# Ledger of designs, part 27: VHH binders against Protein ECM9 (ECM9)

Target 1, 377 residues: Protein ECM9 (ECM9), of Saccharomyces cerevisiae (q02202)
Amino acid sequence: MQSSLPLCREFFEKITAYLDYHDFRLTITANQPSITLPYYVDEKAHSIELIIFKTTFLSLFQEAHTYFNKTFSDQSGISNENIYYMTVGFLLTTPENKTVYNVHEDLLKRYFQDNSVLVIPDLLVKEVRLIQRLLCSSNNRINKSSSLWILYRKLFVLSLDANTLVLPDILFVFHSSGSQHFSNYYCWNTARWFYDNLPYNKRIELFNLTKRFCFQNVKDCSSWSALAYMVCQQEEKKTDNIRDFQRLTSSFNVPFKINKVDLNFQVQPADAFTQELVKWIDRTYAADWPPYLCLLQITKFNITLRIEMDSVLLTWRNEILNFEENSGHIKMINNTPIVPEKFSNDLLTSVNFAHFGYKKLFLNKFLDKNKKEQSDS
Key: E = the ipSAE of ESMFold2; O = the ipSAE of OpenDDE; V2 = 0.75 times the mean of E and O plus 0.25 times the DockQ between their complexes.

## First folded at step 14 (VHH; framework vhh_8ghr_2)

Design s1 (from r5 with S56T; at its last look DockQ between E and O 0.17; V2 from the best seeds 0.00; counts 0 for: pae E 24.1 > 2)
Fold by ESMFold2, look of step 14:
Structure s1 (fold): chain B 377 residues (1-377), chain A 121 residues (1-121)
Amino acid sequence: as target 1 above (377 residues)
Amino acid sequence: EVQLVESGGGLVQPGGSLRLSCAASGFTFSEYEAIGWVRRAPGKGEELVARIYPSTGYTSYADSVKGRFTISADISKNTAYLQMNSLRVEDTAVYYCARESFYGTEGFDYWGQGTLVTVSS
């Protein structure tokens, strides 16, 4: 008897199940002798971890691959639903398979035009859950799949006609995916895209989430870069992501118009954020570069902020001079402050070398950019 | 149908102030319409000086006037204002009140006749 893709169907039902949670993680791991089930659900407080054991993962791949060969060799027992479930298995096991991704996307596009194309209850809601929860995977191939992040943008556009709950889950996805992969470029570039295209009230929420994440994950350069982008939008008003959104609405024939109110990028004034960041750097003796680079990026195209930094520059310069007088010259290798060997066991002095070293690097780069701007005019 | 009538232009010395008014008729301020002040100076072409969405209070300014000019609107009077302080010789221009269309079109669809502002010592 021909296969009905029982493994891929079971996976789809597991990954799309309705659950009330604040955090989700998808994990693929080695089998445990004490657990013989194909899946394990670990529920902690308001968070859930769905564990897929490696033998289950490999069986899903084999089932999907066997069915894929049927679609090429035979046409018996081929249905749109089975093709969909096959692609779901591949989105988990080989998310960069472009042929399968295109088949999955084509079925979704056809479904949005004619719901009879796929007879799967609540498909749009389940598709959104599927993609969001795949993006919460600890597996790098899945979480860093540019194809999945692009599909997520497309689902947002499609949801504007379907009145789905995608908007609340958007903030969850960025927190969960960002926390699982240090400096996740794809995650935070997608956050920029949503920042430009969300309604104003949700833009505020995304800004605040990104800001909290940055201060809790100080070394994460991708999240700090996204925060700097969001602050800079009030001045730069880049349109690349807005034009991409408009191309997608046209491609899907979604009759949506962005209200001019939602083009407001003034969430936290750049002056106020700059002052907050400077105070935080000083109070905490910040010893990591990403906050300083964020400050450089924010002041790059804002002449008023560059001038208002004069008192900060004077204060920091005096601090650096005093530190070097007492502790010695700060040496740099590849733009990284070097802690002298004689202080390697002195925790506070080591932090101070990094702190004042990065202040020194900031000053040099800030003054060099001012000179370049003046010379170019 | 839509009309915009500017007033308040004139001659002023550098460092002085002027207040421009734009009385609108044929439409009411809605959530989706913006009023802007655009100026034309000799040899410089058009410059958007200031913009306001009266329903939301969102405003923006050209870098050349930031901190010196203030745009405002009185919805009950269907009127927008441009307060121009610390005027400079380079602010000399014909100032037009203009309405930006709702549909996200870049540019303005209705213009007043303009009011001349001359800053000269």
Scores: ipSAE 0.000, ipTM 0.092, lowest interface PAE 24.1, mean pLDDT 81
Fold by OpenDDE, look of step 14:
Structure s1 (fold): chain B 377 residues (1-377), chain A 121 residues (1-121)
Amino acid sequence: as target 1 above (377 residues)
Amino acid sequence: EVQLVESGGGLVQPGGSLRLSCAASGFTFSEYEAIGWVRRAPGKGEELVARIYPSTGYTSYADSVKGRFTISADISKNTAYLQMNSLRVEDTAVYYCARESFYGTEGFDYWGQGTLVTVSS
């Protein structure tokens, strides 16, 4: 049956092509005068880039929208396959459309209950790739779509089915998406979710990936927050993530699955990481807040670490005092260290003001917290 | 079909050593599986002796065998091992190799046929 959504279908076919390629980039860009084709595919040895032009993007939306309207006015000729392709078009163009999202999810659920609902070969595999590749798109609306990230969690649960054991390239998705999307909360929140629901080896890999990412992206507060979580998990949040996993299994009629994570398992001891982080901060003269915030978060949840931090605190305090003595008092505005105008052209001094300023901020917050905890006890 | 086949059991004197092997087929030692050695002694209940996640090498032991038994796995051979040293009479049991899936139900989902270990003077 010829799909009444040829454009959406074509898009689906293109985005789910080359399933073996994990390094797939979806790019949405302005029309190019020299290119008349709706798509451009740049295939390299180890990577593929699918480029969608704006006109194509809009045409997809229009087609999907037209069909959507038809479904409400005329039910003739409606098929689940067409509805699916319609939803695919909307996932690309309007990922936060909740109505369409629900329709899409419902189709997936029904498909897994009855495979006859949709006649799409390897639907789960393709669906996973679709969502992964959307999440790794260049478009901020798509890659930061909370709906798509939620769907990604759901697909993970579905992938635990006997036919598809594990989502491929999970780590790549986080890396790629995170790299393209600065401080993507949903990406790294999902990373937390996966961290709690993945087996040990994958957890280790995810941790290491996150750590490396953070060290390379010092300003990315979302990733640093995720790292802090992975190092020192909040028990409540961990439990919530596990419960959510179970909830999703139930929602999709997946057999009951127990997350058999050993609660005592640690990828890296918190103290070891703390030491590493402190050394890194000192070595690199970290001039952004996220590393310090990460340290603050880790130490907040670990009393033992707080005690071990005493030497660090003393050292940093002395460093700050010395710096202020020589360079002047560090002023903070809205928790941001201010570089005096006279040093604006001095990169080294500017960095130092930021570095020592954030150390100062860290110390203040650390000590303030301790006082509050003592007062509340 | 998932199969676990134990070997290496036998008669040994107290203080002796045995090495049990568990050859797995029908699945590979991925990050999603743990292998456990469970023993059943006559008149006693089931005891998990040791567990390993082959992919990570993470291991755990029952207190009764800590320091004496070592569980290991060779991923290339898809085989788990239990090195039993300083064997005691109370270690006499049928030793079973079992698989545990990370996302499975509670407990082990596949078991071997077991191998008898008899520690006697």
Scores: ipSAE 0.494, ipTM 0.772, lowest interface PAE 1.0, mean pLDDT 90
ESMFold2 (binder alone), look of step 14: mean pLDDT 80; pTM 0.815

Design s2 (from r5 with S56L; at its last look DockQ between E and O 0.02; V2 from the best seeds 0.00; counts 0 for: pae E 24.2 > 2, placed apart)
Fold by ESMFold2, look of step 14:
Structure s2 (fold): chain B 377 residues (1-377), chain A 121 residues (1-121)
Amino acid sequence: as target 1 above (377 residues)
Amino acid sequence: EVQLVESGGGLVQPGGSLRLSCAASGFTFSEYEAIGWVRRAPGKGEELVARIYPSLGYTSYADSVKGRFTISADISKNTAYLQMNSLRVEDTAVYYCARESFYGTEGFDYWGQGTLVTVSS
């Protein structure tokens, strides 16, 4: 409609531009003395970074909030498009403003019922790009915004009614966003939600993506917990996320009927995954706790896996005993193996104290049927 | 009626080989079903030595048999196999074929009658 909100409109066009790269990062950073442009695009062969300078960020904040305040004082000449672009500015600058979030969501819901509500070309594709790329921000306030992750779930549901599925590109965000913030709880809980509600072929794709991420980011406890969840869905399927999906489809009046094949949660069999994880732990001398905790979570209530683990536990026990005989007793503080000071410059021995220490911790927790590891600190 | 019929057991010298078969009837192999080999030796309880999901090809092994035993399946014959190489006296046991239920309704729900494997000089 009108060219009101020029800064928010420019931001929308920048962040929704089609750029064919395998990785994306959104960065808000300090102004640089020799750069007068409001944005900088740093393109590499397999990645892109969109940089928003701090003065541009603050100007977007001021523009969006000024327009929001004018909406209260004069309602004449207010267009849905200007309201939309104002809300886009808020999603960047104050993503947890629930009043504006609700306005943005309402416009989307009305648009999917009646496309004349917003006359913006390619809106579904651009909205998905907007939310995905916001979630790829290195800024923790944006990357960890529960509102943005919830909106991403809602966009998936709304896209089912739009007859333009964006499923081919829907999963990359978990890798990119997970990489931007260590142990991103909201990212990986959203991955669980998608895992339960995706078509079967995409569920397999998300499982493989999550598995690759975990082995590339061994210390990330949130991603390993999500992987354990996905493996366990084959055995004891939890329905919380499925019920939430059904609630959303009803709330949006989206006609959706899941195919029988999409009720299939078989991906990699749990015993095959367990065998792979144990082999990886042994081969790499794994010295971080999250893989061991993942193994505990998967094996806790699966009797077939429990039987398979009996031989592993015996082997690990013998390895621990031999190591302690040669190198001394492994001591632990806060469930963390302690490397004796005399070995602090011996990298092989230091790794072995962590490796066999975590095996010892795993063994103790696996065998402790009367003491669940849910104990709080 | 679901049935599992083992065959191929016998007497063998240490270092020898045997191939066990498990013919399944009353169900067809699917991506959701696992076939396991469980052995019972004197003085020891039951040990799951190998498992396969026939339609998926995923396998697992007990450490005591890794590198020596290979589990496989022929979907067209509805049969699973356990190739046992480099046999040791400790491998002497009755070997049972068992079917694991989909979604873990509790362990193995159907068992064969067993086939005896004896490893002795």
Scores: ipSAE 0.000, ipTM 0.091, lowest interface PAE 24.2, mean pLDDT 81
Fold by OpenDDE, look of step 14:
Structure s2 (fold): chain B 377 residues (1-377), chain A 121 residues (1-121)
Amino acid sequence: as target 1 above (377 residues)
Amino acid sequence: EVQLVESGGGLVQPGGSLRLSCAASGFTFSEYEAIGWVRRAPGKGEELVARIYPSLGYTSYADSVKGRFTISADISKNTAYLQMNSLRVEDTAVYYCARESFYGTEGFDYWGQGTLVTVSS
């Protein structure tokens, strides 16, 4: 039976092509006068880019929408496959449509209960790739879609039941998505979730990936927050992530599985990381807040680390004092160090104002927190 | 179907050595699976002797066998091994190979049929 959704089906086929390629980019771009094709595929030796033009994008939406309306008005001739392709079209064009999301999820659930529900070869594998590739798209609406990231977690759970224990290229997804979209909260929140639900080796890899990413993206507050979490996991949040994993297993009728994550397992000792971070901050003259915030978060949850930080605090204090003595007092507006106008053209001095300013901010917040804890205790 | 098949058991004198093999089928040694050697001696409870994550190379041993036994795995053969040196009479037991999945139930989910190791003078 010819799919009543030829465009959505075509899109599905294209986006799930080359399943062995992890470096797959989905790009949505304006129409190019010279290109009359609905898609352009750029195949490189190790990467594939699928380019969807705006007209194609809109056509997909229209097709999906038309079918959606038909489905609700006339139930005749409706197939689960068509519904699935419809939902695929919407995941691309309107990923935050909750109704469509629910329909899509329901189809997946039903499929896993009864494989006869959908006649799509290797549906799970393709579904995983679909979602991964959407999450790695150039479009912010898609790659920052909370719904898609949630679905990605669900697919992980489903993959465990389907003898595909691990989603392929999980780390790549985080790296790619995070790299394409600055401060992708949902991406890094999902990274936290995976960190709590992955085995040790993958946790280590994810940690290292995150650390590397942070050091390369100093301004990315979301990734730095995730890094802080990975270093000093909040017990409550960890438990929540584990519970969520279990909840998802239940919701998809996956046999109960225990996450055998060792709660005491540390990828890197917090003290070692703290030292590394401090050294990095000093070496690079970090001029953005996220590294300092990360340090603040880590030290907040670890009393032992607070004690060890005394020497650092003293050193930084002295540095700040010395800097202010020579260059003037650091002023802050809305927790942002202000570079005096007279130094606006002096890059080095500007960086120093930011660097020492954020050190100052860190110290202030650190000390304030300690006072509050002492007053409450 | 997941299967574990032990081999290499037998009679050995005190101080002798044996090498047990556990051939796994129905799954591959991924980062999510551990293989354990569990022994059951007559009149004694179950004891985890050694554990390995084949893909990672992580190993652990019971104190009773530490320094004498070595657990290893060949991923290419999907086989785990237990090298038992300096065997003692108290090591006499049926040795089982068992799989532990990271996302499984508590404990080992699949067991082999066991292989008898008898240490006797």
Scores: ipSAE 0.523, ipTM 0.779, lowest interface PAE 0.9, mean pLDDT 90
ESMFold2 (binder alone), look of step 14: mean pLDDT 81; pTM 0.820

Design s3 (from r5 with S60R; at its last look DockQ between E and O 0.60; V2 from the best seeds 0.00; counts 0 for: pae E 6.5 > 2)
Fold by OpenDDE, look of step 15:
Structure s3 (fold): chain B 377 residues (1-377), chain A 121 residues (1-121)
Amino acid sequence: as target 1 above (377 residues)
Amino acid sequence: EVQLVESGGGLVQPGGSLRLSCAASGFTFSEYEAIGWVRRAPGKGEELVARIYPSSGYTRYADSVKGRFTISADISKNTAYLQMNSLRVEDTAVYYCARESFYGTEGFDYWGQGTLVTVSS
């Protein structure tokens, strides 16, 4: 039976094709006059890029939507496979369509209950590939789709139950997605979710990945926030993500639970990380707020860490005073250090104003918090 | 078939040492499995003595054995160990090796047959 959705099916086959390369990138780009093919695959030594041209994208959109409209008008002859391919088209073109998302999820649920619901070979593996590769898209709407990230969590749970041969390449997805789009809240929020629901070894890997990412992306607030969470989680031991995991398992009727989560695990002691972060800030002359904010967050929950920070605080205070004595008082507007106009063309001095300015801001916030806590106690 | 086989149990005097081994077959130590030593003393309930994630080396001990027992694993041999030092009479029990999946339904899913450790003067 000729699939009523040949374009969506073709797309599905292409996006879920097995490739030896784990580094997959999905790119949606404008039409190129020299290329008449609907898709282009660029294979590099360590990465593969699937390129979808705008015309192809629009055609997929049209096909999927046309079928959607037809199915709602005429329920006769509806194929679950066609519905699935329709939903695949929507996940690409309109990932935030809640109706179609629900249809997609429902179809997966039914499939896991009864494999005869969908006659698609290796569907679970392909589904995971589909979502991972969508999340590794150059398109901001797709990459930052809350729906797709939620689906990714669900698929993780389902994959565990199905004892799938290929578990999601979680680390690659976070790295790839985060690298393509800065401050992807949903990406790094999902990273936090996985951090709480992965085995210890994988937690370590994820932590290290996140840490490296942050140190390479100083301005990425979302990743730094995730890093702070991971560090603090070792002491705070929040169970929200674990509860969510359990909720999902229940929702899918998966007789599968996280066995006793060791909440006392330590990936990197908070004090060790704090020292590392301080050294990094000083070494790199960090001129953006996220590292300082991270430091502030991780020092809030532990009194011992606060005490250990005294030497750092004193040092930074002296550095700031020395800088201000030589270069002038650092002014802030809306918690942003202001570079005096006379130094606007001096890159080094500008960076120093930002660096010492954020140190100053950190000190102020740190001290204010301590005062408030003392007053509330 | 998943199998766990304990060995190394026996009679030892108080203050003595014993090393238990748990040879695992039917699966390989991965990041998703923990190995635990659970002991059952006569008239007492079961107690988780120690747990290890072999892939990471992460370990946890019961307070009753902390500082005296050491759990370890050799991934190349697919074997876990329990080094028991400074043994006490109260350590007398049948010691079981058990597998726990990080993701599971009932905690430990496979058990060995156990090995008897008797600490007596």
Scores: ipSAE 0.290, ipTM 0.669, lowest interface PAE 1.4, mean pLDDT 89
Fold by ESMFold2, look of step 14:
Structure s3 (fold): chain B 377 residues (1-377), chain A 121 residues (1-121)
Amino acid sequence: as target 1 above (377 residues)
Amino acid sequence: EVQLVESGGGLVQPGGSLRLSCAASGFTFSEYEAIGWVRRAPGKGEELVARIYPSSGYTRYADSVKGRFTISADISKNTAYLQMNSLRVEDTAVYYCARESFYGTEGFDYWGQGTLVTVSS
């Protein structure tokens, strides 16, 4: 009442509301004939779902868009608070609008330099809550938004300031966002960024979360790639994400850096992880490529590990030869094992063609890499 | 009001052992804190001997003491320890306990008063 942007303000209050110790999901869905409310909150024992109905979502966009056009053509009646709420509406409805993203970020930067810029109670806490909950959206355009993931990194850096310290709960975000969309590239690249910039106990927690996620979501190539990165990062001695962290702290005049970077830190030694992964592949008859590619990536960077793979390679070679003698040659199209039509209704045999087919593909790629290494040496 | 109090120094023969303690007060061990042992020997500058992040158990050692010294922490007692075995005359120094934050402006921000370790016949 009496405020500009009443829909965007109501959304901000709903999405930033305190909801102690619950998993969160944001859903945009079709209107229900029996429900006339603009929002529905489905609270369960350990999770909360905020549902935004489609007509409400469209009205939020129209309200924000109308205000944006007013700001562009008419300077009177403009306030920083109204600009902020307009940008909140756009972060939900069109998060990749770079003009609005830059306006939102500028307001945050100015607020952290001069708190009088925005008179919104508990703004940092609410901003972190807003971005985390947007990234928990089941809507692919929102939870795959590179702009929102980049903003999340910036909020982490801003939260390290001693006067306004609020640390995002990164484990919650990666678990929820990863679960909402298969192979979310920006989510898992942000997990790599956090892995490099977090304290060691938090690196352990993020590694364990990522590992559990991979084994529960075997086909998710982005998560397996992040796991391989976390296992092998020390071997590559990469500093790219640390340099980006320093760039962000400098740009916000935050006085922190990571003291005494240690690129040799290991949550789980690569040889121990490799043994676990090989055992898992064998025991589950793994029939999807991402675990094998993860293994290939890990063995690329460690000569001792490549040598220790010799007994595994011999065992797998013998298994493949025995399978082909009994069931026929494994055909491949575009590096994908083909199940012969006569077996397509035999689930066990179909899995075996994929399983031994991907073992065969792994062997070929591993030996080709090993041959190149040997010829160079 | 952060304070670090060392104890356990003394005179010991070569080949002997000592256990240093560093009792912390004014903060609890968190994911952001490391405890280090730094020694200052006559005619030598400062040497970081060992460091631990108590929350994770992650440790690092100077090459000069690796295999002989062990750093540890007891979070429930808010105390870090340095077990020094196979002591040598060159280990003679004043040993300081120091705190470092993972995100910081640089270096150790709080130091103890030091405890003297003398290794001689």
Scores: ipSAE 0.366, ipTM 0.745, lowest interface PAE 2.8, mean pLDDT 85
ESMFold2 (binder alone), look of step 14: mean pLDDT 80; pTM 0.813
OpenDDE, look of step 14: ipSAE 0.191; ipTM 0.596
ESMFold2, look of step 15: ipSAE 0.027; ipTM 0.414
ESMFold2 (binder alone), look of step 15: mean pLDDT 80; pTM 0.812

